VH-VL binders against o82653r152to333. Designs and how they scored, part 9

Target 1, 182 residues: o82653r152to333
Amino acid sequence: KSLNVGIIGPPNAGKSSLTNFMVGTKVAAASRKTNTTTHEVLGVLTKGDTQVCFFDTPGLMLKKSGYGYKDIKARVQNAWTSVDLFDVLIVMFDVHRHLMSPDSRVVRLIKYMGEEENPKQKRVLCMNKVDLVEKKKDLLKVAEEFQDLPAYERYFMISGLKGSGVKDLSQYLMDQAVKKPW

## First folded at step 6 (VH-VL; framework fv_tafolecimab)

Design m54
Fold by ESMFold2-Fast, scan of step 6:
Structure m54 (fold): chain C 182 residues (1-182), chain A 123 residues (1-123), chain B 106 residues (1-106)
Amino acid sequence: as target 1 above (182 residues)
Amino acid sequence: QLQLQESGPGLVKPSETLSLTCTVSGGSISSGSYYWSWIRQPPGKGLEWIGSIYYSGSSYYNPSLKSRVTISVDTSKNQFSLKLSSVTAADTAVYYCARETWYREGDYPFDYWGQGTLVTVSS
Amino acid sequence: EIVLTQSPATLSLSPGERATLSCRASQSVSSYLAWYQQKPGQAPRLLIYDASNRATGIPARFSGSGSGTDFTLTISSLEPEDFAVYYCQQRDNYPTFGGGTKVEIK
């Protein structure tokens, strides 16, 4: 059995750190191609005959300057094609940065992905870098901020660097792999 | 010359399902840069967003209406449709279909609208 | 739900006068705010998006300003066709609209 997991978030969200912690080993570069998009493999978690494959999904945060209308249109189309390939989509952001200096593009990404229900894909929101947050009650406040987004079935508070919360995320993903039809 | 046109019954009985279709002309609904939306306006009142759909079938709904709303898309007919179940007099409104732009800085909320169709819920 | 409060509810002015319409959000919506014009029996028409950008075909007399929670729509000199209801709308979360401001002839 295999489960394809896409990880979406800004470059500083800690995607590689998280996947390295979950799998304990860096994976050599590999790709999966669909239409015009190629996905970088971040890592593979193996347990028994079950594999969870983690893929990076670059290019889902847009800068206004430097892009023409046709480029933006193609990127939107490619982003949707990309995310629909995954069994599970992890939307990840740096919760410490969010509390100190919220980035409107990151907030928009979280809301955009969280508002769109897809019965064929599970979505979870990962608040990373919780080890940097001084007042732990603020983590609950951030979770409450995003609690009305119907597409996220789980909210995880993790430290990809320290390993806090990572076991719960890994177990959730393995459970999804077991429940998946061929 | 993008045009949106609503169609469907103008009268629905309480407890029944309201069904409307929006026909898009002068542009493709399977264009990947836009969402297609339903918005309503009760007589003499303001605007309320109902929900939006992407041409792939991915949809999201107003949480206050989510349990009663289904939006679907038919790319072969260049149409998208609204079903609102268990209607009451409070659902009497002019229903608009509209185009929405997503996922870029300077996003337009609703840049093209249909003319609207009045749906009356009466016993 | 983000609540948008528009003020005043009704603004009575004469052609040639300046109209200033306010929209206040219950929490920050950054710049994700749009303005629409609606005439009786017609669909709303997009005027301003991203707080201050005029939509295609909208006359220069219409301008938007603001960020965060406080937004303003200004019509520098009212034309007869500008007497209508104006709605603000946010897209920082699920779309919500203000209650509207009716600009009517004095």
Scores: ipSAE 0.000, ipTM 0.464, lowest interface PAE 15.6, mean pLDDT 78

Design m6
Fold by ESMFold2-Fast, scan of step 6:
Structure m6 (fold): chain C 182 residues (1-182), chain A 123 residues (1-123), chain B 106 residues (1-106)
Amino acid sequence: as target 1 above (182 residues)
Amino acid sequence: QLQLQESGPGLVKPSETLSLTCTVSGGSISSGSYYWSWIRQPPGKGLEWIGSIYYSGKTYYNPSLKSRVTISVDTSKNQFSLKLSSVTAADTAVYYCARETWYRSGDYPFDYWGQGTLVTVSS
Amino acid sequence: EIVLTQSPATLSLSPGERATLSCRASQSVSSYLAWYQQKPGQAPRLLIYDASNRATGIPARFSGSGSGTDFTLTISSLEPEDFAVYYCQQYSNYPTFGGGTKVEIK
């Protein structure tokens, strides 16, 4: 069994740290070509006959200012033209940074990805770097901010560097691989 | 051989809840790799997907209908059901149940259909 | 929602002729496109899935092609039973159907 997992988020959301923690060893750089786009392999998690392949979302860049929701949507569609590449999409952001200084581009990305369910792809929102947040109630407040977005099946609070919450995310992904229709 | 059959009242009053059941025979709804779906077709118009359910109870609904739709599964009876609340004349249609799969490699959408049942919303 | 536009709305042909039906998507659906045939008073019948694969029992005269946003259903030589309404349907996101193409006898 295999599961293709895409990770989308700003450049310093901690995507590589998370995948390295799950895999244990960094995989040599590789790319998967679909039409005119490519996706870099971040790592592969293997357990028995099941494998979970993690991919970065190449070409998706958040512009600083002057560009609204429609520009984000167009860039996501242009950078990621093949929806068959990912069974699960992890939308990841730095929750500590969000609490200190929210980035409107990141908020728009979270809302855009979360507003419409996609039955061919499961989506989860991953709040990374929880080890930097002093009070747990602040994490619940952020989760509550995004709780009405119907496309996110699960909300994960993790520390990619310390391993907190990572076991729950890994188990969720393995379960998705097992549940895939044949 | 797999067969799907719709059943339920053919007439529903405005503002009430439309309730239909699909009975699956020739195969088990609680096993396999399939979703079970409701699709409707107003007289003389095209097809509109309403929603789908996996035997585990996981549902996906058409966003335009989500606030009014509930789909449920009864694995002991090998059935799944549709409830559409607050109906109006615009909900008059032939309602079909169908089987589909959403596994990306080897997907096939709606490969078996019930015969359809006409539901008229009228006072 | 992904909108599917089918053309032409009506195609008038004689038995033995080739029919070519088009379906265009408002955004890429990769290869997750199916074609159905519907006759009056009947449920739709699956003809083609994954853009180009014939469903079980479908005659070889039916073929599908395309990817992304532009798709074609071809019937190489029309038989009398092929005069019907044809719908395309995407399943890349929530399922949506095209408006249909009616293939009628000339």
Scores: ipSAE 0.000, ipTM 0.460, lowest interface PAE 18.4, mean pLDDT 79

Design m7
Fold by ESMFold2-Fast, scan of step 6:
Structure m7 (fold): chain C 182 residues (1-182), chain A 123 residues (1-123), chain B 106 residues (1-106)
Amino acid sequence: as target 1 above (182 residues)
Amino acid sequence: QLQLQESGPGLVKPSETLSLTCTVSGGSISSGSYYWSWIRQPPGKGLEWIGSIYYSGLTYYNPSLKSRVTISVDTSKNQFSLKLSSVTAADTAVYYCARETWYRSGSYPFDYWGQGTLVTVSS
Amino acid sequence: EIVLTQSPATLSLSPGERATLSCRASQSVSSYLAWYQQKPGQAPRLLIYDASNRATGIPARFSGSGSGTDFTLTISSLEPEDFAVYYCQQRSNYPTFGGGTKVEIK
């Protein structure tokens, strides 16, 4: 069995550190074309006869300063179409950066992705870099901002660099692979 | 010692609004570590989660009940309350208030419960 | 919504016997499953959280296991006070409870 996992978020979210920690072995760069978009393979996690393949999604949605909400929405819509091919979508952001200097574009992305139900795809919200958060109770305040978004099945608080919380995320993904098809 | 205590009318007429209050003592409701919840149990049946509230006023509700439910919090009185509108006989149940802990990768279960209060919907 | 199915509905056992209770989820809940004990006229009492962790004050005879969709609560040797209804509950999404398993005296 195999599970295709897309990771979407701003460039500073720590996608590579997380996948490297989960896999332990980085694979040579490879591309997967979906629609008109190319995705880079970040890594493969193998356990017995089960494989979880991690893909980086295009990060263009949040790179242009000065875009209005409508422009951001249109760019997210175009990128969203390409991620429909993943079994699981991980929406990831840097929670420490959010607490210190929140980026309204990142908040809009999280809310937009969280409001779009997709019966063929599981979505999870991943709050990365918790190791940098001095007041751990502040993580509850961030979760509170996003808890009413129905598209996120789970919230994960992790450190991709230090490994905190990563075991829970890995177990969730392996469970999804075994339970497939949906 | 943390204690939760439900209060409110034990009898509500059909089509009216069921109103209950939970008083928290021995601990503060104004804490970022907890959500405060309502759960009900019809006689002889299982448990059904109604909804939860954070001390800031942020709520999330059981989708099957969302159109009829309002949960509110009064941090000055250390209380939170449930209003369930347009009640019918199917809403007859023991209503519990409970505390839910939220920590790493989701919420923990309900670790403290009130004793429950029976609300009967009858004309 | 995630549906939890508990089996059997009723277990008729004697003190000293082992009880094994099953809870199956309609989709994966990873380890976010709790078990509660409820006695007549009382509020539920938390026994197990995160599939296998005993809550404070819960005797060692209670143990939980499982992950994903298949979970078990085991009572290694039933005491008289253990005859009650047991509920599982998931928190991978909005909270839902199983239908309960009644452990009754033979």
Scores: ipSAE 0.006, ipTM 0.462, lowest interface PAE 13.0, mean pLDDT 79

Design m8
Fold by ESMFold2-Fast, scan of step 6:
Structure m8 (fold): chain C 182 residues (1-182), chain A 123 residues (1-123), chain B 106 residues (1-106)
Amino acid sequence: as target 1 above (182 residues)
Amino acid sequence: QLQLQESGPGLVKPSETLSLTCTVSGGSISRGSYYWSWIRQPPGKGLEWIGSIYYSGETYYNPSLKSRVTISVDTSKNQFSLKLSSVTAADTAVYYCARETWYRSGDYPFDYWGQGTLVTVSS
Amino acid sequence: EIVLTQSPATLSLSPGERATLSCRASQSVSSYLAWYQQKPGQAPRLLIYDASNRATGIPARFSGSGSGTDFTLTISSLEPEDFAVYYCQQRSNYPTFGGGTKVEIK
């Protein structure tokens, strides 16, 4: 059984450190072409006859100078042709950065991806770098901010660097692989 | 339910700084999916966007006004404010505060407006 | 900056007539165009966003169309309360407004 997982988020969200923690080391660089877009394999998590393959989706670089939705819409539109080809999409952001200085472009991405359910793809919101947050109550406030987005099936609070919360995410992904109709 | 209201002096002398505050009620300025904006309208003329702020303090300014404009936010008071320096008679206008809402369609229209406050620049 | 040109500057019509208002952009704004109604002494009111979507509470007689550089606001049958100034506004870049079209009683 296999599960293809795409990870989308800003460049500093900690995507590689999370996958490295889950699999212990990065898999040798590889590309999988979908339509006209290629994806880098970040890592593979294996348990028995089940494997979870992590892919870096095309990076979204949101520019401030446009002060507008045009930038995010165009980038998501170009990347979207490949995003819906994953069984699970993890939308990941740095929660400590969000608490200190929210980036409107990151919030737009989270809400854009979270507003409409896709029956062919499960989506989860992953709040990374919780190890940098001093007060647990602040993490709950962020979760509450995004709790009404219908497309996110689960919300995870993790530290990809230190491993906090990673076991819950890994178990969720393994459960999805087992339930997957082949 | 959501209401925006402008406040500040209605008369400002040439060369001084115009200062206005917008108070938001019936909703929190610290909720995402919104920019909070200032728009002005000189008597008998059209609308001009001045600038916008995200509740984090992230600002965007009209390039024509950028050297003179500062917008700030006070989330504890549920307010945001405009300072426009070195004013002249050309800055006489009705000043509106407004909310930009992030619609899924990709457009960010100004969907709620304050009633507007007239600021006259005169000696 | 993106310049929006509205035409005509003034429409003189009678109640019950159809009003057609145009807005042309100096460069493509895709569909990121909104229309506002403003009555004397009042703040603008959002009518249409994303070129063709009616805002909440806006009557069905108002419709928007267009994409790219050419946009139209149509009022299918003017009511007395519809005589006002109408502005288009683009959000493809920093917000800019058109010069307005005044719809006045003939």
Scores: ipSAE 0.382, ipTM 0.742, lowest interface PAE 2.8, mean pLDDT 84

Design m9
Fold by ESMFold2-Fast, scan of step 6:
Structure m9 (fold): chain C 182 residues (1-182), chain A 123 residues (1-123), chain B 106 residues (1-106)
Amino acid sequence: as target 1 above (182 residues)
Amino acid sequence: QLQLQESGPGLVKPSETLSLTCTVSGGSISSGSYYWSWIRQPPGKGLEWIGSIYRSGSTYYNPSLKSRVTISVDTSKNQFSLKLSSVTAADTAVYYCARETWYREGDYPFDYWGQGTLVTVSS
Amino acid sequence: EIVLTQSPATLSLSPGERATLSCRASQSVSSYLAWYQQKPGQAPRLLIYDASNRATGIPARFSGSGSGTDFTLTISSLEPEDFAVYYCQQRSNYPTFGGGTKVEIK
């Protein structure tokens, strides 16, 4: 059995720290081209005969001063040649940064990915770096901000660096692999 | 046919809070990928975006007005509302509610507008 | 904030003439620019979105062009109903509008 998981988010969202914590290994970026649709392996999690393969979607080229719909749409469309490419898509962002200084480009990405359900692909929103947030109530406010987006099946609050919440995300992914009909 | 209609007091005293409601008919606030927005126009002047709200209650405000603005949504009444605190004569304007699609290329920026309501700030 | 500067402030023309309206952004907005028409006592009406795409129901005489910081709205042959104020609006960041160009009869 295998499950292909794509991870999308800003360059500083903590994708490598999260995958390193889940799989215990490192995988380096492999592309030197800035305008490619390359999907790079971040890591592989193996339990018994089940494999979860994590792929980095290409780094988002968000405009410095704006939330560019064309940039977001082009990156998303280029990541998804087929609706069957990834079984699960993880949309990840830094929740501590969001609470201190919201980035409209990141918010637009989250909402763009969350707007419409895709019956062939499951999407989850990962609020990373919760270890940097002092008040739990602030995390609930951010979750409430995004709770009505129909495409996100689950919302995870995690620390990829320290492992908080990562076990729940890992178990969710393994459950998705087991539920695959083929 | 989607229609938006502003309502609220046409006269507000300086230092008080301006309160307006937009009623949506022929469509639903609780569906789709749309933002519901407030835009104003002082007499004889141009347009200024005040803020927008998504059906979840998530808000985005014009940074120059953020400290005074609150936008809320009531999906059960198919309405969204604007509160602007500490008003002055500079807040005298026609206030429009409008629908906006923020997250998709090819969708209209502000494709449906209310007729507008004049709010005068004076003693 | 992204500032949009429209020129000229007023354009005086006769029916049948070509109107060319300019909108300049203080920084690049790519193609995330729309144009609206507003007649006295009415709400603005969307004409053009994404710099060059005509909104549904808008006559072919209206066209938009440009990218980055320089944008143009062209009305190829003015009809009597086209005399109005025109606003550009960017969506590269939080929405901002230009100051408007009034197209009036000579």
Scores: ipSAE 0.000, ipTM 0.476, lowest interface PAE 14.9, mean pLDDT 78

Design n1
Fold by ESMFold2-Fast, scan of step 6:
Structure n1 (fold): chain C 182 residues (1-182), chain A 122 residues (1-122), chain B 106 residues (1-106)
Amino acid sequence: as target 1 above (182 residues)
Amino acid sequence: QLQLQESGPGLVKPSETLSLTCTVSGGSISSGSYYWSWIRQPPGKGLEWIGSIYYSGSTYYNPSLKSRVTISVDTSKNQFSLKLSSVTAADTAVYYCARETWYRGDYPFDYWGQGTLVTVSS
Amino acid sequence: EIVLTQSPATLSLSPGERATLSCRASQSVSSYLAWYQQKPGQAPRLLIYDASNRATGIPARFSGSGSGTDFTLTISSLEPEDFAVYYCQQRSNYPTFGGGTKVEIK
């Protein structure tokens, strides 16, 4: 079986560190092409006869100007077929940065992706870089900020650099591959 | 229970525009999980995909039909519509509306309308 | 355009027999292939998606296999209601359908 996983988030969210920790090595030999765009494979996790393929979703947040809710919506719509071709979408952000200096564009992306359920695509919110956060109470406060978003099935608190929480995320993904169809 | 139903004229004259509407009931067309599609089947022949629309108005069309096809959506009426211009006898077919899933790129059409026959004849 | 070629065009069998239907793609479609059943006067019904996964409510006698360019739909033991036309469909690019295989009573 195989599972296609898209990872969406700002460039500083730690996508590479997370993927490298789960996979152990980076694979760049394959790319996925949709009607409007091409996604490069970030890595492949293999266990037995099951493969989890990780894809980057480039272009959604590349330009600084105009990140209002309507601007985020338009940019996501332009890449929507690419995003919706994934079995699982990981929406990832740097929780330490969020606590120190929240970026309204990142918050709007999280809320936009989280507001409507998709019966054929699982979405999870991944709070990365928890190793940089000194007070555990602050992590729970951020989770509470986003807890009412119905599209996120799970919330993960991880360190892609140190591996904390990554085992739970990878096990979740393997379980999704086995449980198909939805 | 989700149901799709086609409606529109069953007879169109050559050179005119074929116009059909699909009404969705038992579910919302504004779902971000699905595209909404038109597929046709000439009598005694196979299936041909015409095009698909997302509730925001974003479309993609069969390249062989793109110059003649417009698909539109009306979320307030829970409907989407097909216009095919400059029709000829080759456009005579049963026209189906269908829902298209996106979850893994295989894009299966999981729910279909019953189909409506459109004959192009003078 | 990715062309799907189904063979045979017609398959004449008796109830209880095994049916094997082929679909070949002009270029790789990975596993992005679905199978549909169409009975006279009815809309197509989804049977198999992602090459080998049965859709909800589809009997266990239907199975799909293959990847890349070569795909097979198998009906392990034909029931009277299985005599119909079967279409394959790909979505590695814009959707295209095969020409269909008619399974008819011998």
Scores: ipSAE 0.000, ipTM 0.455, lowest interface PAE 17.4, mean pLDDT 79

Design n10
Fold by ESMFold2-Fast, scan of step 6:
Structure n10 (fold): chain C 182 residues (1-182), chain A 123 residues (1-123), chain B 106 residues (1-106)
Amino acid sequence: as target 1 above (182 residues)
Amino acid sequence: QLQLQESGPGLVKPSETLSLTCTVSGGSISSGSYYWSWIRQPPGKGLEWIGSIYYSGSTYYNPSLKSRVTISVDTSKNQFSLKLSSVTAADTAVYYCARETYYRSGDYPFDYWGQGTLVTVSS
Amino acid sequence: EIVLTQSPATLSLSPGERATLSCRASQSVSSYLAWYQQKPGQAPRLLIYDASNRATGIPARFSGSGSGTDFTLTISSLEPEDFAVYYCQQRSNYPTFGGGTKVEIK
């Protein structure tokens, strides 16, 4: 049994810390190319006969350069088939950064990915770095901000660094591998 | 029919706090897909966004005004409010409340506006 | 912040003429640009969102085009009620507005 999981989000969302915590080790960088796109393997979680493979989606990362930002909409459209290759898509962002200095591109990515269901792919929204948030009531406010988006099956509040919530996420992913195809 | 209406003092002294309330009628402030915003326009000049709030209390503020701005929401009264501290003559403007609507195209413009209320900062 | 520059500042035309208004962004805003109409003593009214989509109830004579940094609002044949100030607004980052273009009777 296998499950391919794509992780999408801005730079420094904590993707590597999360996958290292779930896997328990760093993996050497490896590239997977489909057509003209490249996805790097972040880690592999194995339990019994089940394997969960985590991939970064670097083509959808947010970057600012000189007079411009990279357009999330165009990046999503250009990488659409690559996103569709994953059984599960984790949309991840730094909730502490969101509370202190919200990035409209991150908000737009969350809403764009959350607005329309894809029957071939499950999507979850992952609020990372909850360990940095002093008032836990603020986490509920952020969750409520995004609660009306129909494409997200689950909302996870995690600390990839400290491991809070990570067991729930990893169990969810293992369950998806067993239930596939859905 | 959705309507937004601003209310609050039309005159504020320099160094004091400007306080305005927007009352929403014909629709619920806690209905999803909407942010609720404050935008101002100094006499004879253009528009400046101040900030936006989601009904849960999540706020986005104009970085140029962030240290002076607080926006709050009262879902039981279907209202949201602006406080702008330490005002000066430069804060004299018509203040509008507006609804910010997310479209599936990815854009989220201001689709409904209040009529605006003039706030003059003078001694 | 992203600066929007509108040109011309004033456009003097007669009813029936075509109006072309420009909005230029200091950085790419993709297609996340809206146009508003404002009449004296009134709140702005949304005309166009996502660069080219007409808002509900907006007449077909209004059209928007452009992407990235260069945007245009076109009014194909001016009606008397179209003489107003027009503002562009970007939402690629925190909202900012252009300085406005006044369309006035010649």
Scores: ipSAE 0.007, ipTM 0.588, lowest interface PAE 9.6, mean pLDDT 82

Design n11
Fold by ESMFold2-Fast, scan of step 6:
Structure n11 (fold): chain C 182 residues (1-182), chain A 123 residues (1-123), chain B 106 residues (1-106)
Amino acid sequence: as target 1 above (182 residues)
Amino acid sequence: QLQLQESGPGLVKPSETLSLTCTVSGGSISSGSYYWSWIRQPPGKGLEWIGSIYYSGSTYYNPSLKSRVTISVDTSKNQFSLKLSSVTAADTAVYYCAREVWSRTGDYYMDVWGQGTLVTVSS
Amino acid sequence: EIVLTQSPATLSLSPGERATLSCRASQSVSSYLAWYQQKPGQAPRLLIYDASNRATGIPARFSGSGSGTDFTLTISSLEPEDFAVYYCQQRSNYPTFGGGTKVEIK
């Protein structure tokens, strides 16, 4: 039983910290090439006969001028034009940075991914760095801002650095691997 | 038909806080993926975006005005409000409220506007 | 801040003529550009969004084009009710408006 998981978000989202915390085991530098796109393997989580493989999607990095919707759409299509590339996509952002200084490009990424359908892929929204947020009520208002997006099956509030909420995300991913049709 | 209506004092003294309310009718402020925005226009000049709010309370402010502006929402009254502190003569303008829509193409645009209310800052 | 520059500031034309209005962005806004019409004493009215999509109820004589930094609003044949001020607005980041183009009777 295996599950391929892509992680997408801006460079400040904390993708490496999250995957290091979940995996706990270093993986030799490796890459996976699908079509013309290369994805770096971030780590592999194993429990029993189930394996979850995490991949970075660096092509969706925001630069100084920002990526437009069409740029994001093209990168998304290039990353998983193949049916078997990712079973689950984690869309991740820094919720503390969002509360202090929201970035319209990050909001656009979240909304774009939330509206885009892929019948063969599950999507979840991860609000990372919750350990930096003083008032928990602020997390709820951000969650509610994005709750109406139909493509997100679940949303998670996590601290990839401190480990808060990470085991719930790990359990969700393991459940997806078990329920996978093939 | 969706209608937006601004209300509040037409005259504010320098150094005081400008307070306006937008009443939404013919639609719910808590329905859909809409943001609710404030835009102003000084007499004879162009348009300036002040800020926007989602019904949950998430706010986006013009960086040039952020230190002085607060936008809030009251879903029970179907209203959202603007407070702009420490006003000066430069804040004299027609103030508009508007609905901001997310397009499937990824754009945000203001599709429905209130009629506008003139606020004069004068002693 | 993304600055939008509209040109010309004033466009003097006769009814029936074609109007071409320009909007230039200081950095790429992709296609995230809208056009609004404002008549004296009235609120702005949405004409075009995502550079080229007409809003509901807007006559076919209005069309938008462009992407990146250079955008155009075209009115194929001016009607009397079209003499107004037109504003472009970007939403690539925080919203900003151009300074406006006044279309007036020659």
Scores: ipSAE 0.298, ipTM 0.743, lowest interface PAE 3.6, mean pLDDT 83

